# Designs tried in a protein design chat: VHH binders against p46559. Part 10

Target 1, 369 residues: p46559
Amino acid sequence: MTAIEKFFTEKSPDSEQVLLKVIELGIDFLGGEWKNVDKSQVNVSRVHGGQSNHMFHVTSSTSATPYLLRIHRQPPSQVFTDTVNLAIFSERGLGPKLYGFFEGGRMEEFLPSKTFDVNDVLVPENSRKIGAIFPLYHSINVPVSKSRRCVHLMREWLNGYESLGGGDYEILPTTVNYSDHPKSVSIKDLNHEIDNFEKWSTEIFEHTLVFSHNDLASTNILELNSTKELVLIDWEFGTYNWRGFDLAMHLSETAIDYRVPFPPGIKMNGDLIDNPPNIQIFCEAYVEADKKLKNRSPSDPTAEVKALIQECQFFWPLTNLFWALSAMKHSLLKFENGVDLDVQARDRLAVYFHLKPRSQKIYEELSKK
Short names: E, the ipSAE of ESMFold2; O, the ipSAE of OpenDDE; V2, 0.75 times the mean of E and O plus 0.25 times the DockQ between their complexes.

## First folded at step 1 (VHH)

Design x03 (framework vhh_7xy4_2)
Fold by ESMFold2-Fast, scan of step 1:
Structure x03 (fold): chain B 369 residues (1-369), chain A 125 residues (1-125)
Amino acid sequence: as target 1 above (369 residues)
Amino acid sequence: QLQLVESGGGLVQPGGSLRLSCAASGFTFSNYGMAWVRQPHGKGLEYIATISSSGGSTYYSDSVKGRFTISRDNAKNTLYLQMNSLKPEDTAMYYCATDSHLWFGESTPYYFDYKGQGTQVTVSS
């Protein structure tokens, strides 16, 4: 724990020490009217959300610029990645303004907004809006590795699982009623699945590499109060990846409800996994927005939408393998995030094997020519 | 309160050896996976090695594999790092850490949730 994380963990937002500290930060990083603010004029409210951070909305009764104070609880590398991504998006008007960063925290623009939940992302108009905004983020050039994709993190998690004493893993789903999976998988089996999917993805989708969010759950989508425009946040997993993985990640997350009581704190909806209601409108919106952004006219827009749906279907199981491997490793570390990690791992592995045959068929079809 | 105290750093010539120790207190040491991470001056944190809560499993970064050995003594609440065949590139602050974290893009894997004050290792002729 950093010294500033310890400070904000131990102090009440209303304490004199916190009020003086946020004034000090306002003076140092924003200047202006902050120099003239006294503690009686300051309001500090805790923002719930972002389980990885302590978040505070800092305002005053003066014209001093309000800010969101984020105190990191994450490792420095994760903070570095998220901060670099935010700086790039801030510069391009695609995220909150980055006012400054320091050891253990940062100050950014507070966006008056509604955070989406699972019900919001199932509304067809919202699916259209989300599909339409993806091309804006997928068009950004970020100066990071193009070779370190989702499969690299998957291998790291699986290696971590093994190094922590992990062995064969029983697939006993709790929230989805699937039975078309192995009863258990070995570490060798899981490595083979990663290698196989990487091979397939490289052969048929190498041309689709874009800078991707890789974790677009509903809670990482803000709807601005003033304009109703969407903003994507929390880019800590941001990396170059196959486009269909990023899109499929969002679609997969629309079928998962994290509002259920802990334990298990997670429920997957098999009906939405098998028959996603908004995949057509989502993909249509993506193609239309991408076309407008790039000033291009596809020769057959209907064929392009059909191909994108197939691309999303291909990557859907891989998104579940991704989080299954993370959950397997972190359950051995006694990590706590309000979700039963063993339930998450088992259910996600069940989804992976349930959807894998469709991905194999897509690979076979697209690799023929 | 959880506390980690590193020791054993110092100045050593290339090809030399050092043994780092980490004394843990304020938590049930035997329930936690442990790691060694390092930070060269002016650079980011680099993962070095991790060890499972029981000591039965270990993992090493490619930069130190074959040269460093991580071990633990749960009865003494102590984590160790034996460093052999030291190179100038090993010069860094070394931190003892609990738990693990994710690898991202250009970042190295982290296997920590909390780290101590560190111990300086300098490899120079």
Scores: ipSAE 0.000, ipTM 0.128, lowest interface PAE 16.2, mean pLDDT 82

Design x04 (framework vhh_7xy4_2; at its last look DockQ between E and O 0.04; V2 from the best seeds 0.00; counts 0 for: pae E 18.8 > 2, placed apart)
Fold by OpenDDE, look of step 2:
Structure x04 (fold): chain B 369 residues (1-369), chain A 125 residues (1-125)
Amino acid sequence: as target 1 above (369 residues)
Amino acid sequence: QLQLVESGGGLVQPGGSLRLSCAASGFTFSSYAMAWVRQPHGKGLEYIATISDSGGYTYYSDSVKGRFTISRDNAKNTLYLQMNSLKPEDTAMYYCARVSKPYDYLTGTSGMDVKGQGTQVTVSS
């Protein structure tokens, strides 16, 4: 835990130390009326959300600009990526304004909003809205490497797993009822899986590379109270990837519930995995919004929507492999406080192998064209 | 000040029913998943039921599934546990708990961060 994290988590939000510190931050990064604010005029309230950071809403009884204070818990590399992305989006009006950043934290525009949960993202209208907003983000040119980061991360995590002493991994699903998976997989096997998907994806979907969120779980979606518009947050995994990977990532997350507070701390819904209820409306909305954004002539979207659904289906297992490998590595590091990472890894691998044949079939079909 | 205050516990015969209530204050109740946990004398804490922030999803331990029902009224900032078909093994101190959401793929941090004083439930003939 960093010093600043300790400072804000161990002290009461109404403590003099915290009040003075937030005034200091206000003065340093926002200036103006903050220079005249007295501690008695300041209110600091904790904002609840994801576990990746601590958030505080800082307000005053004056005209000083209120702000959201975020204290990071992520690794420095993720903080860097997230902050850079937020800065870009801030300038483009695609997210909260970034007021300032410092070691261990940042100051943002507070957006009165509702954070989505797993129920919200399953509402058809919300799925449509989410599908419609993706083209806007995917159209952004971000000055970062255009390389496909997902493949690199998978290999890195697998290598990390091995380096930590990990060996053959037994697949025992807990929350899903799939049986069409190997009993166990070796490191070599997993490397081959990565290699195959990299090959397939490169051959048939290389033209679809876009700046991607790569972690659009429900809790990373805000619905603004005023306009009901959606804002995507938490871009710590924001990199260029195949479009379908990013879309499939979101869709696959709709089948996962992390609200279980006792072991295993996760629940996957096989029904949603096999029959995602909103994939059609989601892809329809994407195609329509993309056409509009690119000023394309109106046309029958049927074929394009079908193709996009297929693309999402192709990448669906890869998103599970991606997080499975992460979970495998981090399990060995004993990060299992509340979520059983082994259960997560096993279940995701089961999903991966269950869906993989479909992806292979898609590759075979599209590679012949 | 964050407060959870449990009520409704007592002595009941096997097969009987109790309804526990938990009054929450000092935080935005509707923003948090809530849980009931219990601690038998001399044993550790056991999660028995959880309900999502909106109340749309509920989770139960195998030990209470089919007998207990967790519910909430966000307008009243109150959590409930309907306990039916009570057994002697259900005897414990019952606590209302606020649950942190385990969203982080890397850390997997989750759990209860606030717990009430508890209410004693005793099932005995």
Scores: ipSAE 0.000, ipTM 0.219, lowest interface PAE 15.6, mean pLDDT 90
Fold by ESMFold2-Fast, scan of step 1:
Structure x04 (fold): chain B 369 residues (1-369), chain A 125 residues (1-125)
Amino acid sequence: as target 1 above (369 residues)
Amino acid sequence: QLQLVESGGGLVQPGGSLRLSCAASGFTFSSYAMAWVRQPHGKGLEYIATISDSGGYTYYSDSVKGRFTISRDNAKNTLYLQMNSLKPEDTAMYYCARVSKPYDYLTGTSGMDVKGQGTQVTVSS
């Protein structure tokens, strides 16, 4: 734990030490009216949401600019990625303004907004709005590796799991009723699954590489209070990746409820996994917005939408393998985020094997085998 | 002012059944998820079952799944645990708990308010 993380974790937000520290940061990074603020005028409140960071909303009764203070819990490489991504989106007006960063944290614009939840993302109109904003982010040219895709992080997590003494993993789903999966998987089995999906994805979808969020759960979507426009936040997993993975990640997350305030902290909805209600409207919105943004000549819109749905369906199981591998590794590190990581891993693996046959059929069809 | 009063425990033979009740007062019961936890003699608290504020969602520990059923009556501010196929390993003091709000994803803790005296369940011949 960094010195600054320890400081903010061990002290109450209303303590004199914290109040003086947030004034110091305000003066250093924002200046202006922060130079005239007394501790009695400052309010610091914890912001819930974002499992990878400690977040505080810093305000005052003066005209000093309010800010969101983020103290990092995530690995240095993810912090670097998230900060670079936010800086680029800040400059383009596509995310909160980045006010500054320092060792162990950063300061950014607080956007008066509603954070979406699982009920919000299942509303058809909201699904359409989310589909329509993806092309804005997918169109950005980011000067980072194009080879460091989702499978790279999956291999890092699996290697980490093995290095921590992990072995064969039993698949006993808790929140889904699937039984069409192996009883257990070895590290060799999981490496084979990653290699196989990478091969399939490269052969049939290499042309679909875009800069991707890779973690668009409902809680990473803000609806601005003033305009009702959506903003995507928390880009710590942002990489170049196959487009269908990013879209399927969001769709997969609409079937998962993290608002369970007790163990296991997660509930997966098998009915929504098997029959996603908004995939059609979501893909229609994406194609329409992408066409307009890129000034593409219209082709067969019905065929384009059907192809995108198939693309999302192909990548859906891979999104679950992605988070299963993360959960397996982090359960051995005793990482606490309110979710029972073993339940998440077991359920995610069950979903992976349940959906994999569909992905294989899509591969066989599109590879003309 | 939060009060949780557990009842319904007792001595039963292996394979028997018991129905536990928890009477809640001092808060808006229908706005909170509720849980049952137990503490065997000389051991720590063990999570058993949870039910959402509406009653629409339930979760169980692996040790009781298929044998225990959690339910609630929001009109009566009462939580229930139906215990079937009881085993000697189920012997413990049983507590109902209010799940703390808000859930804190930043610290990874949901919190539980275990405020009652509990009700003893003993499974023995």
Scores: ipSAE 0.013, ipTM 0.334, lowest interface PAE 8.4, mean pLDDT 85
Fold by ESMFold2, look of step 2:
Structure x04 (fold): chain B 369 residues (1-369), chain A 125 residues (1-125)
Amino acid sequence: as target 1 above (369 residues)
Amino acid sequence: QLQLVESGGGLVQPGGSLRLSCAASGFTFSSYAMAWVRQPHGKGLEYIATISDSGGYTYYSDSVKGRFTISRDNAKNTLYLQMNSLKPEDTAMYYCARVSKPYDYLTGTSGMDVKGQGTQVTVSS
């Protein structure tokens, strides 16, 4: 825990020490507009969210620019990627303005907005808008490693699970009704699944490499109050990756309801798991926006949409394996986020094995050239 | 405390139109997605439509898509359902609901609060 993280976690947001600190930060990074702000004029509100950051909305009764304060909890490598991405997208007007960063945290624009929920992402027109915004982000050349794909994180989580004493994992689904999976999987089995999928993906889809969000759940989508435009946030898992994984991750999340009371705090909607109802309009929007952005003369969009749907279907099981491995590791850490992580891991593994044969069939069809 | 009051139902001929209203109180209406559900006599609740908290996004069941329009007025805390091209199969008690409630293991419902008396819609020659 850094000294600044300790400061903001051990003190109340309304304490004199915190109020004076956020004024100091305002002066240091936003300048003289904060110089004459008194602590009695300042409001600091904790923003509830992920486990990766402590977030505070800092305002005053003056004209001083309000800001969102992020105090990092995560490893430096994730902080590096998120900060680089924020700066690049901020420059292009695609996210909150970056006001400054410092050891252990940063200051950024607070965007008056609505955060999407699980119902919002199921609305067909919202699916179209989300599909249309992905190419804008995918078109950006982010100057980070292209060799660190989603499988790198998956291997880190599986290695972490093993290091924490994890072993064979029993697949006992709770919120899905599948039985076409192994009863149990070993760490060796899971490494084989990762290796095999990486081989398939690299052989068939390497041309689809883009900088990807990799975690586009509804809560990472903001609708701006002023313009109704969508903004993607929380790029902590951002890597270059096959675009189909990025798209399938969003579509996979539409099948998951996190509003279910704990325990288990999660439910997978079996009707949506095989194919979300909006995949057609989502992929149509992606293809149309990508062509417009790249100034390509359109030809037969039907064939491109069909290919993109197939691409999403190919990556669908991998997105479930991705989060299953994370849940397996973090269950051993007793990570608390309102979700029973063993239920999540077991359900997602069942889904992975249920859908994998379709991905294998797609690989075999495409590899025949 | 959540209160939802439906109105605007009645008897209408096939092909006709009705507009339902739902007056909401006891919660911050503009912070919640809202839905319409219906219950044909002797049957369970059927989902009809959802509208986001801002009113910018809507979703419809296949049975009503293209015929019904959900809308809201956040200044008046009121939800609406415009029903066009009505069919005898649309005959039901219509309820509005607040969305984004955790699954309730005691009632077996998820994400929706249905509290009002409903408003009867009858489509018959």
Scores: ipSAE 0.000, ipTM 0.118, lowest interface PAE 18.8, mean pLDDT 83
ESMFold2 (binder alone), look of step 2: mean pLDDT 83; pTM 0.849

Design x05 (framework vhh_7xy4_2)
Fold by ESMFold2-Fast, scan of step 1:
Structure x05 (fold): chain B 369 residues (1-369), chain A 124 residues (1-124)
Amino acid sequence: as target 1 above (369 residues)
Amino acid sequence: QLQLVESGGGLVQPGGSLRLSCAASGFTFSTYYMAWVRQPHGKGLEYIATISSGGSTTYYSDSVKGRFTISRDNAKNTLYLQMNSLKPEDTAMYYCAREHYPSGSYLIDQFDYKGQGTQVTVSS
């Protein structure tokens, strides 16, 4: 634990020590009215954040600029990419303003907003809005590695699983009723699946490389209270990746409910996986927004939308293999996150094998051109 | 289905001690940050203490720091608050609370599930 994480986790937010520390940070990074704030005027409240961060909303009764304080639970070395991503998005008005960063944390703009949930992302108008915002983020040039794509993380998780004593994995889906999968997979089998998808993706979709969120679950989408505009947050898995993986990740997450009782704390909806209701609207919105942003006039927009739907369908199984491998590794580490990681891994592997034949057919069709 | 049942309250003299318990059921207790909050008669809710899902990290309000200790037993799905050096100002209804979503994050002052409470009265 960093010194600052220990400080904020071992003290009450209304303690004199914490109040003085947030004033010190306000003075150091924001200046202005923070120099004239008394501790009696300061309020520090915890805000919902992801598993990777402790989040505090720091306000005062004065005109001092309020801020969101994020204390990282991750090693300092893993924070740099996330901070660089936020700095770039902040400068371009595509995320909260970054007020400053320090070892173990950062200060950013608090956005009065509603966090989306599973019900929100299935509303057709919201699917349109999400599809329309993706091109803004996909157009950004981020100065990070272009070779560390989703398959790089998948190999790291699978290697970690093996290093922790993991072996053959039985596929017994709990929340989906799929049966068109192997009963068990070996580590060799899973490496083969990653290799095959990497080969296919490189051969037919290498031209689609864009900076991607890679984790756009509903809870990483904010709807601003004042404008109803959407903001994408929590870029900790942000890397250059095939565009269709990023889009398919979001579509896949619309078919998953994390609000069910634990265990399992997760339920996959096979009907939404097999027949996604908003994929047409979502892809139409993406194409139209991308066209407008790049000032281009494709001769056949209907064909472009159909091609993007096919691209999303191709990558859909890979998004489930991605989280299955993460869940397999982290179940051996016994992480507590409100989801039965073995159920998640088994159901996601079942989805992977259920959808894989479609991806293979798409590869065969597009590789002939 | 989700239940939080507080117990251990009562009448105690200033300087005395009391141990509160909260029995949790209907959810996976071990994955949630848990808190104790209190409400004095005719006043708003006051945050007292929070404990992380694994029990290694704890937080306290200035009013109880050094006097109260929060702890948990995940095997028994039970949250505890050991209250020492009690003062008349500690008189309140005490509630056990669960964080809204298992985030593993520090100190949620807005919890979604609270029990019926247990009354603590500090007087002679």
Scores: ipSAE 0.000, ipTM 0.142, lowest interface PAE 18.7, mean pLDDT 84

Design x06 (framework vhh_7xy4_2)
Fold by ESMFold2-Fast, scan of step 1:
Formats: C-alpha cells, sequence, structure tokens
Structure x06 (fold): chain B 369 residues (1-369), chain A 125 residues (1-125)
C-alpha cells in the first residue's frame, strides 16, 4: 500500500489532515482560487468509482475548480495504462480532463452526470446511444502495443492463479441455471480454451483489431446531465483487441446485476444471456455510426449488421472466461470488492461452456468463406 | 450539514403494510443514488433496495422483491419505501442511505457513506 493510499484509507474525509491535503493538491495542480480556500469551505465526499481504487469528490463553497481525486489500489501496469489512455482521451475531448497525476494518484475533471446501471443499459434508446459511441473510440490510433490482446492478460491471470497454489476448479454455478459444463476444469484445460479461442479469433477476425475498452460495464458509462451525451470511463484494461470482444463485453455485462446483497453481490440473468433484447439495435447503431465516421459507401447494411451480431455472439463466451480467470486469481489474493469472487468465477465459467458451442459453429461457418 | 431523517415505522401485524419516508437535506439529493438497508436486532446490515438518481432504475433484495417498492421525489428531497405483505422476518431498524455511487452501480451495506438514525419496524403476529 502506498503512503498516500494508507493516508486516505486511515483518515476520515472530514479530518483536518485530509482537508489540508486536498487544498495542497488543488493549489499545486489547479491553482487559481484554491490558493484562497479555507479548510472550513472544503467538502470531501467518497465516491464508489469501481473495484480498484479510492475516489473522492473534492468541492468548495468558493469558485475553486472541483475535482475527482483517485488514489490507486491497482497494479502499476493497470495504473500506467489507464493514465496514458485518459491523457489521450482528455486531450481529444473524449473523456474527463486529466488535471494531473502523482505517485499513487491522479486528479481529474468531475463530470456532472448519471452513472448507468444495469436497468439503464437495457433501455433500447440507451443501447442505441452506446452502440453509436463505440466507433469514436475504436477509430483512435493509440501508441501502445498491438500484440497485447485480451488473451495475453488471461494467460497472466491464469499463471498468477497457478503461482499462488491454485489447482483444479469446480464449476458450481450459483446464479445461472446452466448444467451444460464440465464439473471441473484443470489449469491445462483453461490454457487449452485460451489457445483454441485465440486460434479461432486470429483465423476469422484478425481484420477487426481496434483499440478497445475491454471492460464496458454499466458503471463505466456516464450520461452527462447537461447534454445527455455518453462518456466512457475507466480505461485501465484498454488495449488493442478484436472489436467483437469489446462489443460482446458490454452486451455480456447488461445481463449481470452487481447491486444484489453480498454474498454473493452478483446475479447473472440467463434469459438475457440466451436472448439479449437489444443486440439488433446496438449493432445497427454501431454500423451506422462507423459508416458515417469513415465516410463508407453503403454496400449492404442488413448483411453488415447480421455479421456484427454474429461477431458479438462469437466473442461473448470469451468475455466470461476473461473475468472468470481474473476472479480465480484475485480470490486467492483475498481481494475484496463487494462480489464473491468464487461465485463470479464459477458462474462465468458455466456461461463460457454454455455459449462455446455457438462460437464453434460460427467459426466453422466463417472459416469456410 | 448532510442529514437523513427516517420516519413511518411502527408495529404492524403480518400481512400488513407500512410506508417509510426519508427526508434528505444538506446535499444535492437529485445527484445521488439512494438506498434502504435494514438491521435486525443482533444481526448485520442487510441491503433492501436501491434507486438511481432519476428514479428510472430500481433494485431489490430477493427477500423483498414483489412486496416492497422504492421510489423518490427529487422536488421534495424525499425517499420512500412502500412495504406490503409484511412478515415477522421483516422486523428490523430501517435506514435511509446516501450512496456516492456517481461512478458505480454496485452496492453492499458496507459501502454506504452515510445513513440516518433509522426507523424501527416491528411485525408481530
Amino acid sequence: as target 1 above (369 residues)
Amino acid sequence: QLQLVESGGGLVQPGGSLRLSCAASGFSFSSYAMAWVRQPHGKGLEYIATISTSGGSTYYSDSVKGRFTISRDNAKNTLYLQMNSLKPEDTAMYYCAKDEGLYSSRWTPEYFDYKGQGTQVTVSS
């Protein structure tokens, strides 16, 4: 734990020490009216901004610029990736402004907005808006590795799980009613699944590589209060990847409810997994926005939408394997995030095996063409 | 000063109904998701229901789904919980909770930044 993480973990937001520290940061990184702010005028509120950080909303009764203070709990590689991505998006007007960063934290713009929840992302108009915004991010050239895709991180998590003493894993789903899965999987089995999916993806979808968010849960979508425009946040897993993985990640997350009591703090909806209600509208919006952005001539919009739906369906199980492997490793590290990580891993593995046959069929169909 | 004041609890027979209210002050009520949590005597906090900033999205624990309805009136800075078909197992101190969840839709009782003084609900046969 860094010194600054320890400081903010141990102190109340109302403590004199915290108030003085946020004024110091305001003066150093923002200047202006922060130079004239008294501690009695400052308010510091905790914000639950995901599983991997401490976040505080810093305001005052003066005209001093409000800011979000993020204190990192994440691995250094994720912190580096997220900060670089935010800096690029900040400069391009595609995310919150980055006011500054320092060892163990950063300061960024507070956007008066509503964070989406799982019910919001099931509203057809919201699915359309989300589909339409993806191409803006997918069109960006980011100066990072193009070879480090989702499968690389999956292997890192699985290797970490093994290194921590992990062994065979029993698949006992709690929140989904699926039974078409193995009773257990070995580390060798899971490596085989990663290798197999990488091979299939490379053979039929190598042309779809784009800079991807890879973690677009509802909580990472902001709706601006003033304009109702959407902004995508928390790019800590941002990397070049197959676009269908990125799109399928969002669609998969629309079928998962994290606002249930802990334990387990997670509930998957099998009906939404089997019959996603907004996949058509979502893919239509993506194709339309992508064509407009690239000034592409309309060739066959109906065929392109059907192809994109198939692409999303192909990658859907892989998104669940991705988070299952993360949950397996972090369970052994006793990571606490309001979700029972073993329940998450088991349910996600059950979803993976339930959906895998469809992906294999898609691979067989597309590899012939 | 941030304040949450719960009311509407009391003694009720099984199968009865109660409507809880929470009056909020000292913050921009319409900017925050709100929740109801409860604590039975001698037990831990249990999540009951959450409502989004606009009231467009609601969540319920399985123990109360279909029986309880959470709602809010942003013009009056008031949160409500309509409780129907009450059971002895619903006996608890009920708390209104402000969640900072500006960038998170995930709730557990441990993650609420502030809760009020509570209102006691007793369901007696």
Scores: ipSAE 0.000, ipTM 0.224, lowest interface PAE 13.5, mean pLDDT 84

Design x07 (framework vhh_7xy4_2)
Fold by ESMFold2-Fast, scan of step 1:
Structure x07 (fold): chain B 369 residues (1-369), chain A 126 residues (1-126)
Amino acid sequence: as target 1 above (369 residues)
Amino acid sequence: QLQLVESGGGLVQPGGSLRLSCAASGFTFSSSAMAWVRQPHGKGLEYIATISGSGDYTYYSDSVKGRFTISRDNAKNTLYLQMNSLKPEDTAMYYCARGQVTFSDSGTTYVTLDYKGQGTQVTVSS
């Protein structure tokens, strides 16, 4: 843990030390009425839902600007990326305002909102709304690397797993009833899978590179209380990537429930993976929003939607390989986040191999054009 | 609270036409994809057509392409199926459904239904 993480985790939110610290931050980064706030006027409450951050809602009985305080537990590279992405989105009016950042934390706008869960994202009307917001950020130019895609992070995680003494990995799914997978995989096997998908994606989908969220689980979607508009948060994995990966990542996460008791703290729904109920509505909403944003009129909108569904289906297994590799590495680091990382890795690898044949057929079909 | 009420079925001769209607209530109709599915006597459910909430996107099973047209009137919360060039094989109970169609790379069409009405019988015979 960092010194500032220890400070905020070892002390209660109503302790004098914490109250004085949040006033100090308010004075330093926001100024204004924070200069006139007494500790008796300050309220600090923990915000739950961010497994990679410690979050606090800081308010006062005065007109001092309230803020959300995030204390980081992520690796420095993820913290840097998320902060840069939030700063860009803040400047463009596309996310919460970034009030400031410091060693080990940041301050941002608190949006009165409801955080979505798996029940919310399975509502067809919500799936349509989510599909419609993707083109808004897929259409912006972000001044960051276009070459550091999902496969780069996957290789970093796999190299980390090997460096920590990781070896052959047995695939024993716990929450999904798939059996059409190898019984075990080697590090060489997993590197080959990454290489093959990178090759396929580059050959048939290179033209689809867009700035992507890459981690749109239900809990990273806020519904604003005042307007019912949706806002996307937690851009720590934000980078240029193939569009279909970003879309498939969200769709894949709608089939996973993290609210189940630990252990295992995760449950995958094979029926939703095999027959995703909202993929049609989601892709229709994406295409319609993209059409309006780019002022274009496709000659066959039905064909465009079918092509986008195929694109999502192609990338679906890769999203599961992505999180499986993360879980494998972080399991060896004994990282604790309320999910059994070995169960997550095994189930996600089972899903990867179950869906991979469909992706290979799509590649073979589209590559012969 | 959610209700789907189909009407417009009946007896028709081969080559004839029928227009089915579905009155929807209890949900925001304009935000929901709607489908028509049918069930011949003693057989499973067969997907016929889907229309998006806006009405801009329509999808059809191969067995009805060029003969059937799905449409909607969002101001009246009503879904329609115009059936032309009817064949004896079109004889079935027709259901209005709230739901989506998914497509597989093998060409298999899957229908995910939230709700289904009580149906209206279509009989095509001489």
Scores: ipSAE 0.000, ipTM 0.257, lowest interface PAE 15.8, mean pLDDT 84

